# Ledger of designs, part 210: miniprotein binders against q56419

Target 1, 326 residues: q56419
Amino acid sequence: MEGRTLEEVQEEVFKRHGVLVPKKELEDLAKALEEAGLLLTEKVEARLKEEEEKLKRERPMRLAGLSYPEGEREARAFLEAFRASYPGEGEEARVLLMPHLEPSRVPEVYGAALAALEKTPPPERIYLVGVAHRPLKEKAAALPVPFQTPFGPALPDLPALQALDALLPFELFNTPLAFREEHSLELPLFFLKGRFPEARVLPLLVARRSPELGEALKVVLRDFPGLLVLAVDLSHVGPRFGDTPLTRTLAEEARRRDLGFLERLAEGEPEAALAFLGANPTRIDGVEVVASLLPLLRERKGKVLAHRLDLEAPTLSAVGAGTLVL
Short names: E, the ipSAE of ESMFold2; O, the ipSAE of OpenDDE; V2, 0.75 times the mean of E and O plus 0.25 times the DockQ between their complexes.

## First folded at step 14 (miniprotein)

Design ke6 (at its last look DockQ between E and O 0.87; V2 from the best seeds 0.00; counts 0 for: pae E 2.2 > 1.5, pTM O .702 < .8)
Fold by ESMFold2, look of step 14:
Structure ke6 (fold): chain B 326 residues (1-326), chain A 104 residues (1-104)
Amino acid sequence: as target 1 above (326 residues)
Amino acid sequence: SPIEEAKRLIEEAIRLAQEGREEELLEKLLEAIKILIENGASPEEVAEIAFRLAMEFVRRGAPPELILRLIKEVARAAEEAGASRETVQRIAIEAYERIREEVG
């Protein structure tokens, strides 16, 4: 729309209708449209400011009734169904990597996470590290408020969050609005809160790799022990992500990169896992989280419990998801 | 000398802490930290200031939240004085570790 001269618009109108519209009328119309757009922008910004203030007090469920049941009884049954979709047994996790992809797309991958949680003593707190899908003002952020779930509010571990903030060279509590729709925290949290109803949570997002976050978390986890959860997805391939349509060859490559990444993490070699991916041609989104948390992943051996590369037929695309215990 | 001025500000901040006047000491502390960073103080030297002040607050029964705020404010002052993010983080971690070792 914008970027056209008034003369170009006049010629188009003439070609279509055979009548020229006076230049002033076109200018008046353009100005009126600009004014209407500015008023809409101001209203949207006022609404976002109001939402930001509300997020400083609590983070409501946004996916209840969409990705998981809203009621507690139904939510409990949902957890049991997902556990049943994974026929294996888990292992105790000190670090758990699990997806944030829509649960119904990868039920056995979430089931594997539940199997690991069955073997894991209830932690006092959970360090839940997701991937920011909206820009952050810094490389990482937290939101120190209750997150609502069908199992009740997941309460923040304020002392641990305050310690973490104190050990970072930037303000940790920097972008409340980024949490408003952040499914990378909400979806894993549903499963975690359902299994560990008494655990407090540190809800963390990474936008870009932050070695500073890993150094600070090394200290905080020593003093505030808990379960570290990397809530990340793996390969993103196909046209939705900028590739050609998904082929068997591209899918096999994505699966191989996902598994090679997970297996090297399971060997306690996170630097090797990152190096294996090189330029990350299949866009594994867990890379920035892993790169931030290197001090917490080194020499910690474990096991890959599940993996799926889930196909999106309508978009000819796929997303990988996995479950890893360390 | 800037270093002598920073020394006076630190002594005043400690005196204010001993009197429980938390709000008044912060401005003195932050200005002293800025002077020290601008004149090349090491992260460990800056962390010592936070440690000494924190110990006075601990002696008076200050809650852990106040101690963490002090660490953050010292780091913030170092950032404002132009310290790199690496230096700011080293100051914060060193202060935290020294305080933790002393009070468990």
Scores: ipSAE 0.531, ipTM 0.829, lowest interface PAE 2.2, mean pLDDT 88
Fold by OpenDDE base, look of step 14:
Structure ke6 (fold): chain B 326 residues (1-326), chain A 104 residues (1-104)
Amino acid sequence: as target 1 above (326 residues)
Amino acid sequence: SPIEEAKRLIEEAIRLAQEGREEELLEKLLEAIKILIENGASPEEVAEIAFRLAMEFVRRGAPPELILRLIKEVARAAEEAGASRETVQRIAIEAYERIREEVG
C-alpha cells in the first residue's frame, strides 16, 4: 500500500495471482493493519512510559550475560582475565580515558585501564562521562539513580550531582530513557565498580559539546574531588560508518588520527587535539566529550597506555580504542 | 507596586526559613522572583536579590541542599527573563562561590 491506491493493489494481486480480491476486503484489510499499527504504537508508548518510571528508581543491567558475566564470581574472574591481557604496568590516574566498545573486541585496552586503576588510590567518587548514542533534550544529561552491576549497585553521589545541576544553565536530569540502553556508561562502569566498590558515581552523558559542563565540573571537582573518567571510543571507519571497506590506507589514517589525538591529550593540549582532527573525517567518538571537558584536561600531562584499531570482519569496518592516563 | 510586593514576599520567606518551613520559603521566593521578572527586573538584578537571600539563609543555618536548589531556581528565572545560557551559568557559579566562601 506504500503510495498505491486500493485499485492498484487489486490490479497487482490479479496480475500476480489471477484472483480478483473484492475492494471491500482490501478496505477491511487496510483498516485492520491500521488498527494493528495503532495498537502497536500504543503498546510501545506504554512500555516506554513504564521503563521511564522504572528509571526513576534504578538503571538495570542490559548487557549482563552478553558483554560481561552476570554473577559476581564470574565477573571477578572476567576482570582478572582482562587485566592479564595487558602485560604492562599502569600509572596513577586523575583522569582516565578508556573505551566503551564491546570488551571482547579490545581486551588489552580495558586491561590497560585496569592497570591504571591498580595504581590509583580508591576515589570517593567517579565522574563517569559517556557518549550519548541517542538524542538528548540537552547537550548533556545525568541519571541520579543506582546503576546495577554484578558487584552490586553503583550508587549516585547525590550531593555532587545536585551541585553540578545548580551550576548548569539547563536541567541536568533530562532524557532518562537515553540511559536505558546506553553502553558507554554500562561497560566502563563494570570495570570501575569492580575495582572501586565503595566509590559513588556521577553517570553523565554528552550528546553535543557543552563548554558549560566543563566549567561546572571544574567548580564541582574542587569541592567534590574524584576520578574523572572519559568513556569514549576513537575512529569509526568502513562501510558501517559510510566509508569504503577498510584498506591499509584507511587503517593508517585512522591510527594516525587516534594516536595524534591521544598524544596531544597526553601533553595537556586538548584544544590542539581537537584542532588536529579538524572536521573529524574518521569519526572519533570522543570529540564532543573532550570538547566539553577542556578546562579539566588543560595542562595535565599523562601517558597513552594502549591503543587498538579493531576490525569487525563481517562489515569490513574498524573502531579505534585507547587508554590514556592524565 | 509589584516590586514592593516581591520584597514583602522575600521578607516573609526569610521569616519562614527561621521557622524551618523551607519548602514554603522556596515557594514564596519563586513567586517573588516571578513577580520581579514580570515587572522588568534584569537577570542580574534577580540574581543579586537571590544571592542576598541565599546568604541570609546560609547565615541562619540553612542546609546546603536548599541553597543549591535556590541557585538553580534563580538560574531558571534568569533564563525565563531572557538571559543567555552563558550569563545564567556565570551568575550561578558566582553565587555558588560567594556562598562557599561564607560557609567554608
Scores: ipSAE 0.615, ipTM 0.815, lowest interface PAE 0.7, mean pLDDT 87
ESMFold2 (binder alone), look of step 14: mean pLDDT 82; pTM 0.766

Design ke7 (at its last look DockQ between E and O 0.91; V2 from the best seeds 0.00; counts 0 for: pTM O .759 < .8)
Fold by ESMFold2, look of step 14:
Structure ke7 (fold): chain B 326 residues (1-326), chain A 104 residues (1-104)
Amino acid sequence: as target 1 above (326 residues)
Amino acid sequence: SPIEEAKRLIEEAIRLAQEGREEELLEKLMEAIKILIENGASPEEVAEIAFRLAMEFVRRGAPPELILRLIKEVARAAEEAGASRETVQRIAIEAYERIREEVG
């Protein structure tokens, strides 16, 4: 059935169990399996369509109780613990680069983001730009609905989203299902909403670099000022990502690539940051977002506040995370 | 001539906008934009159509949402007529900027 003839299956059953199953019974079994597979496919499709319709109204929490606490009181204590894990001071950000990696793995990197937010006047809105982990119908997408958090719903900035959509040569609101499990928005949003509970949000995903997105955002940010957040991770090295097991040399190279990338961004030189990575041998996750947002990053100077290359001991792999203010 | 026909359709679309006849306006708008794109109109020339129509809606007190929808529909018509995505975006941005300058 899966590449076997019925006769081969029949022979194998006979060899193992001493029973010769008639060809008709094998054919009946194959038909029943096909019908069951079709039924399962139809049920999955109906389920996904139902989820898509729900996502057109709101995006529920998916990681509460897993990556952060579900209750508001516990969530605020969680934020304070993360801030405490970074003993330094932040700086005001017009643009913030922060991770979307599991928060418990890089607590001081998220703490540095919180420190930056402490120095940042409360914005009217936050442009939250994550990395699509599921295919999009276009290079980028948004979902113009409330995103639930333990601190209440993060409300969409509909006027700014509508302006952004109007300035793009494609439909911005194109792939609701891609947002269903997208941690690159949910994890950073927890921290952003906790610090700026009244800010509206533009939840954006990039799948592939889109110069058009950057050109449109340049206009929209001028007319709808706010905080631009690049919610991206850095190097991905080791066997989980197609490398040999993590060695000191590979880890040192990943750190060098991460920091060199961040430091060139901090000098206002995003093209140089991308060029520094070349073929991107350590698979820095943020390149498509940075490449999309060049007009918003050029000549904007700032500081790298934190970096960690975090070891995944079970997989002998590592992922880099950083905090940059511009 | 094609350009003369496009001008006629544009003036009719403006008249329909003045009367608030949105559905009839869309048909004339799409045809005019198609003619202009096929005859080599610049992004700025196509954006002028969106601007002129938008001003009629602004005069009537239309909300920004409707103005943004008009910009998107002009850009979509240009795409359907064969304009590149770069050209489509230039049309949309130019129209937005012209409208903002007059409203602002």
Scores: ipSAE 0.707, ipTM 0.886, lowest interface PAE 1.2, mean pLDDT 89
Fold by OpenDDE base, look of step 14:
Structure ke7 (fold): chain B 326 residues (1-326), chain A 104 residues (1-104)
Amino acid sequence: as target 1 above (326 residues)
Amino acid sequence: SPIEEAKRLIEEAIRLAQEGREEELLEKLMEAIKILIENGASPEEVAEIAFRLAMEFVRRGAPPELILRLIKEVARAAEEAGASRETVQRIAIEAYERIREEVG
């Protein structure tokens, strides 16, 4: 029925099957499909409303048993294995850039993050800034509820979240449904909660660059000190992202952009890192997060601990991941 | 005049603060701030009003949460009045910093 009249559908059925379906039967079918579509829409809307009401209380695990173990004992063994995958030593972090890619794809990059966390004194709170892969009503958002993990709930720092909201020119607590399935928070939070079980968390999402967020966080971090975590991926290249299949040339360009971005961040030059990317033709995921947090990244020197461009063979596409300590 | 109306609302808000009627205070404050911004009040003037009201709550033993709520309501009123996001944020940060200097 997509743009066709009932008469055209009747004629097509006749041509294909030699059966003349009465126009009344086609009308009844069209009505039944419309009613079924309406019922489906109402059901979906009701379910979304129910999920939104649940998100007022807690954010449940979505990737437990898929991306990481659900059980605490198995989850601890998982952490140890990931740490073991990185042979180096970490450094103390005040700012940690780490991936949110599927952990099994880049284990040594997560291992490098764990190595850095081993050298980091337990923070009172963690500012966890992820990437919104779904639209937000505002440029950034927070969800002020417990996030479930295998190590128990990651509890929100409500005083610090309230201070942050007060210093923003928009409602921070917007678009709760965007957090429901957002892996850019859930995956890094597994590692962070496993290492720092007593830390409070500020779960933040950035959809578009928000200089206002960086200015507000600069003030809040003074009065509510903590670890800043940027949970971001790097280049996204290949057919899944609108490119040709991965070639040596495309991979080299992705690595060049990833490393050039991270190195400039490591030198305390976040504006230079953004300028280096220009139009971001390899689609570095973390650009909007970094652009939002410029005041917090300036003049901080650090070290790139790990980088990987991981091939997804079924799609001949690749995603960059890195770990940076500042 | 709109400015005289805003001043009356602020005075009423201060009285409401003194009585512990915080919800009514916030409502009056929002209305006053909206009028002021619409008539060309600077971020500094709005921040000063917010600071004075917040300090009245502090003097009465109000928790920090209420002070933050007051700052947020000022920001909302400024946005509703059509102030730029930059202006709204400047108002909020300035009010916050001044309060922290006095109370912290």
Scores: ipSAE 0.684, ipTM 0.853, lowest interface PAE 0.6, mean pLDDT 88
ESMFold2 (binder alone), look of step 14: mean pLDDT 83; pTM 0.795

Design ke8 (at its last fold request DockQ between E and O 0.95; V2 from the best seeds 0.84)
Fold by OpenDDE base, look of step 14:
Structure ke8 (fold): chain B 326 residues (1-326), chain A 104 residues (1-104)
Amino acid sequence: as target 1 above (326 residues)
Amino acid sequence: SPIEEAKRLIEEAIRLAQEGREEELLEKLREAIKILIENGASPEEVAEIAFRLAMEFVRRGAPPELILRLIKEVARAAEAAGASRETVQRIAIEAYERIREEVG
């Protein structure tokens, strides 16, 4: 019915099927469809409201049994297998950059993150900064509730979250529904909780660069020390992202940008890393996170432990993933 | 002057704090901050108000959580008065650092 009159629809049905449907019957059908649409909308809105109210208490697992095992025993075996996929040794991390891509796509990159965590003394708290793949009301947000994991709930550090909120020029606790299905927190949190079961967590999302977040976190990290984790992916290239199918040239450019970004971060030059990307033509996911956390990344030297550009064959697209320790 | 009016409101807010009248205190605080921001007060001048009130709360044995809440209320009031995000953040950080230096 989009843009057509009932008479035009009647004529089309007659032409296609040789049946003259009475205008009244078409009117009744249109009304029924409209009523059904309204009912669907109301139902969706009611469900979203219910989910928002639940998120005031906890964030349930969404990817358990899909991306990682739901059971604790199986989850521990999963961690061990991922660690085994990286043959190297890690370094102690004060800042960890790790992926949030589907773990099965880049196991050795997650393995490198686990290797780094093995060399890291158990932190009191983890500042977990993910990427918002859905709109936020503000440039950044937090959800101050327990996040469910196979290893038990990751409990929020409420004092540190309150301090962070106090130092931001906006409401930190905004857009709770954005956390409901956000994998950029859930996936890395599985690995982090598995390694550091007693650590409190600050689950943060960045939608757009927020220098205010970096300035606030600089102060908060002084008084509430912890591990800073950037859960970010790298280049996104190919048809899923608006490019032509992956070619050698496109893959080489994606790798060049990924590695050039990570290397400059490893040198303690986050502004140079951002400048190197320019307009970010390969769509490095972590740009807005890094741009928000500049004060925390400056002058920190580190090491790139792993990198992979993973091909998604069905779409001839690829996503970059890396592990960096600072 | 607008600054003198703001100072009077803060003294009233301090008295209200001493009496445990938190909601009325917040009203006076918001009004004082509005006056200051609308008249071009510096972030440091606004932060001083937060510090003075915080010291009264500390004297009464208020936990750190209430002090952080006070800083956040100052920030909200500054935003509501039309202060830039940069200004609001500067107020909050300055207030926080000053309070921390005084109480540990």
Scores: ipSAE 0.797, ipTM 0.921, lowest interface PAE 0.5, mean pLDDT 91
Fold by ESMFold2, look of step 14:
Structure ke8 (fold): chain B 326 residues (1-326), chain A 104 residues (1-104)
Amino acid sequence: as target 1 above (326 residues)
Amino acid sequence: SPIEEAKRLIEEAIRLAQEGREEELLEKLREAIKILIENGASPEEVAEIAFRLAMEFVRRGAPPELILRLIKEVARAAEAAGASRETVQRIAIEAYERIREEVG
């Protein structure tokens, strides 16, 4: 009945099957379907409210046994294997950019992040800024609860989160359900918690660029010092992302955009990094996070430690990942 | 006049803060801020109100979380009164910085 009147449906049934269905029977059917849909939506809403209440107390692991081991001993061995995948030395990080792509796809990129963390004094807290893959009620959000990991719970830094909320022109704690399955926090957190087990965490998501977030964080980081982590991926190219099939030319373009973006960030020029991407033709994942955090990235020079454009042969697609230390 | 009514409400909120009557002062504060925003008060003028109230809380030994809550409530009142989000944030940051400068 999509876009058709009941009379049109009635006529089509008659033409196909030789049976005239009275208009009232079609009306009764339409009413019954509408009522059934309303009941389903009420059940879904009740379940979502229940899940939201659970998330106000803790955020459980969703990727244990899928992306990393569930047991602590196995998880620690997994962590060290990733470090071994990167043969180089790290640099001390005051700001760390690292991926949230499936770790097994870019082992040396995560290994480079671990190498940087080895050179980084244990921070009191970690500002973990990921990319929201579900809609948020505002431009950004936080969830001030423990996040479970194989290494124990990552505890929230409640005073710093409260200060951040107070300095924003919107409610920071606005969309708990967006955190339920958010891998852009869970995957980096595994590595961060494994290396800094005593650090508290500010788990933050950005959906849309928020200059307000950057202005507030500039103040909060001054008074609550810690490690700033941008948990972002780079180019997304190919049919899986609504693009043409991956060619050598498209892969070279994606790599050029990834590295040009990272290199400009490494020079302390985040506005230039964003301008270099223009309309973001290779769909670099991190642009909204970088655009939000400009005041924290300006004039911070550093180094690109690793990059990979990971090829997905079955989908003729690719995703870029990098490690940048500032 | 609206300005005189806002001043009266602010002085009453300060008196309530001195008495530790938190919920009653918030009601007066929200109304005063509404009047001020509707009559074109600057972000700095609104932040001064938050600062004055915060100093009463500090003098009484209030924990930092109450001071941050006060800043947020002032920002919420400004937003509810129709201030732009840029203005609301300027109010909150200005208040925070004034308070930090005074108490460290």
Scores: ipSAE 0.849, ipTM 0.937, lowest interface PAE 0.5, mean pLDDT 91
ESMFold2 (binder alone), look of step 14: mean pLDDT 84; pTM 0.816
ESMFold2, fold request of step 15: ipSAE 0.821, 0.799, 0.809; ipTM 0.923, 0.913, 0.923
ESMFold2 (binder alone), fold request of step 15: mean pLDDT 84, 83, 84; pTM 0.816, 0.807, 0.818
OpenDDE base, fold request of step 15: ipSAE 0.790, 0.793, 0.792; ipTM 0.915, 0.918, 0.917
ESMFold2, look of step 15: ipSAE 0.815; ipTM 0.923
ESMFold2 (binder alone), look of step 15: mean pLDDT 83; pTM 0.795
OpenDDE base, look of step 15: ipSAE 0.794; ipTM 0.920

Design ke9 (at its last look DockQ between E and O 0.85; V2 from the best seeds 0.74)
Fold by OpenDDE base, look of step 14:
Structure ke9 (fold): chain B 326 residues (1-326), chain A 104 residues (1-104)
Amino acid sequence: as target 1 above (326 residues)
Amino acid sequence: SPIEEAKRLIEEVIRLAQEGREEELLEKLKEAIKILIENGASPEEVAEIAFRLAMEFVRRGAPPELILRLIKEVARAAEEAGASRETVQRIAIEAYERIREEVG
């Protein structure tokens, strides 16, 4: 009934079906639909409140049995298979850029991340910075609760999280519901927890560039040392993202932008990496994260270990993924 | 002057800290920070207040968690008083660095 009067609906039903529905019956139906809509809204709101209260205690797995195995034994075999998919050797990481794309799409890119983690001494804590695919109340957020994994809970580093919050000009612990289904943390965390079972975690999301986050983290990392992980994807091109179907030209442009971005990061020039992208026409996912963490990325040299532009054939679209160590 | 009033409030806040009257302390602290910010106090001046208060808590054996909470409350008060996010962050970092230097 959007934008139509009951009389117009009555006339349309008459024209289509030859039946004159009494106006009273249409009024009763409209009222019933409105009441049903209100009841649905109330139920959704009540459910969201319940989910928010649960997120005060823990963040449950959402992708177990879908993107990765739920059982620990099977999860370990999964890690081994992904590591085996990358034939190279890793390097020690102080900063790790890795994807958050569906693991099965880019196994060798996750394998490269695992290879880097093999060369990395076990950190006391992991600063896991993901991308918010849902709106946040602030530019960035954290969830200071255990994240469930097949390897047991990833426990938060509460002292380091508190220090970070103290150094931010906004409430860090905002928008808990944004973490509920956020895969940009859950998927990387599977690999990280599997490799470093004793590491505490700082689960962070960035929705928009926050220079304040980088400045605060620079101070916190000095006093609370750890591994910094940027869980970001690269280019998003094709119809799912508003482009024409993937062509050779579009794929070449996506790869050029992905590699040009990663290479400049590998040279310790994050501002040059951002400048290289300009308006970001291929929609590199990690831009807002990198822009937030500039103080932590400057002058750090590293290496690009892997890159893939993965085709999603049903939509003729593609997503870039990469692994970088600094 | 408003600044002199703020300074008197800060001395009262310090006294309240010494007496362990934390709830009253926070209320008066917010008022003092508001007056200071509204009258053009620098981030460094506000951070100095946070540092002085933090040192009083340290002397009383307060754990690091309470010191961090105090910094956050000063930052919140500055934001509520209309300070820019840049200013608020500068206050917090400056206070934190000074406390770290003094206490380790």
Scores: ipSAE 0.664, ipTM 0.850, lowest interface PAE 0.6, mean pLDDT 89
Fold by ESMFold2, look of step 14:
Structure ke9 (fold): chain B 326 residues (1-326), chain A 104 residues (1-104)
Amino acid sequence: as target 1 above (326 residues)
Amino acid sequence: SPIEEAKRLIEEVIRLAQEGREEELLEKLKEAIKILIENGASPEEVAEIAFRLAMEFVRRGAPPELILRLIKEVARAAEEAGASRETVQRIAIEAYERIREEVG
């Protein structure tokens, strides 16, 4: 009905029914339909406001019992099983790149992250940088509240978050609802909180590359030292992602791009890593986070500990995941 | 002299802070920052307002979170005066660094 005149509606009704309905009756019908739509919109808006207000106090677990166990005892056993899935040794990390893909799909990649954490002195705080899967009002956002885990609440580092907000040319605390179901924070946090139960957290999301975030974090990390975690996935290929069915050639290309990206990051060359991807034809998930954090990644050398391109045979698609320490 | 006028406004903002005139202080702060931005002041020069107010707040026992809020308000005022996001961020960082150097 939007953008159409009442006369145009009358003409269409006449064509379909062979009888001209009086203008007043059509006008009454249009008003009633609009009023009903307004009431539905108000109910949805009120519910979303209520959920938003709840998220300003705490962020509850959404994936307990689905992606990881709800009980603390079972959750600790889960961590140990994942560590055992990676037979290698870790390296100390100042920066850790780890996935946010469903843990059961890439157990050794998460195990490699745990191996790195074993070699890493317990940090006072963790800068957890995920990828926003819902729109943000700005390029990046944070939610300064406790995030619940089976190991207890992950408490926010409020002084560091306030400093970060002060150094950004936009409001950092801008989109609470985007955090409600954001697995790119919840899944890595489970592993991080399990190994560093005393660390506070800065839960950050990036929607679009923000050089401003990197500049601000460079200052904040100097004054509030901690572990920087890039919680990102790598290539996304196949029909699930708007692509042709996965072939051996496409899978080989995705793997090559994943590893080439990680290896250039490991050499302390984040600009080269981004340039290597060009237009990012395999849709590596981590590019916006890396592009935001260039000042924190330059000249920091490290090692790729694990990689898997996980195949989804029924959908002919795949997602890459890796573990990188710097 | 726009620079001399901005200096006088800064002194007035400090006086208002000492007198507890918070609402009037904010409007004068915005005015001072607008003059500085419009006359090509460097980020360091604009950040000086935040630094001087921070020192007065510290003298009165203000907690660190109030000092960070002050930095944010100066940055917001610069944005409202038409500064680019790059300039706004540089102002905030310069103010933060200067305050940190003075009070540790």
Scores: ipSAE 0.755, ipTM 0.890, lowest interface PAE 0.9, mean pLDDT 89
ESMFold2 (binder alone), look of step 14: mean pLDDT 82; pTM 0.780

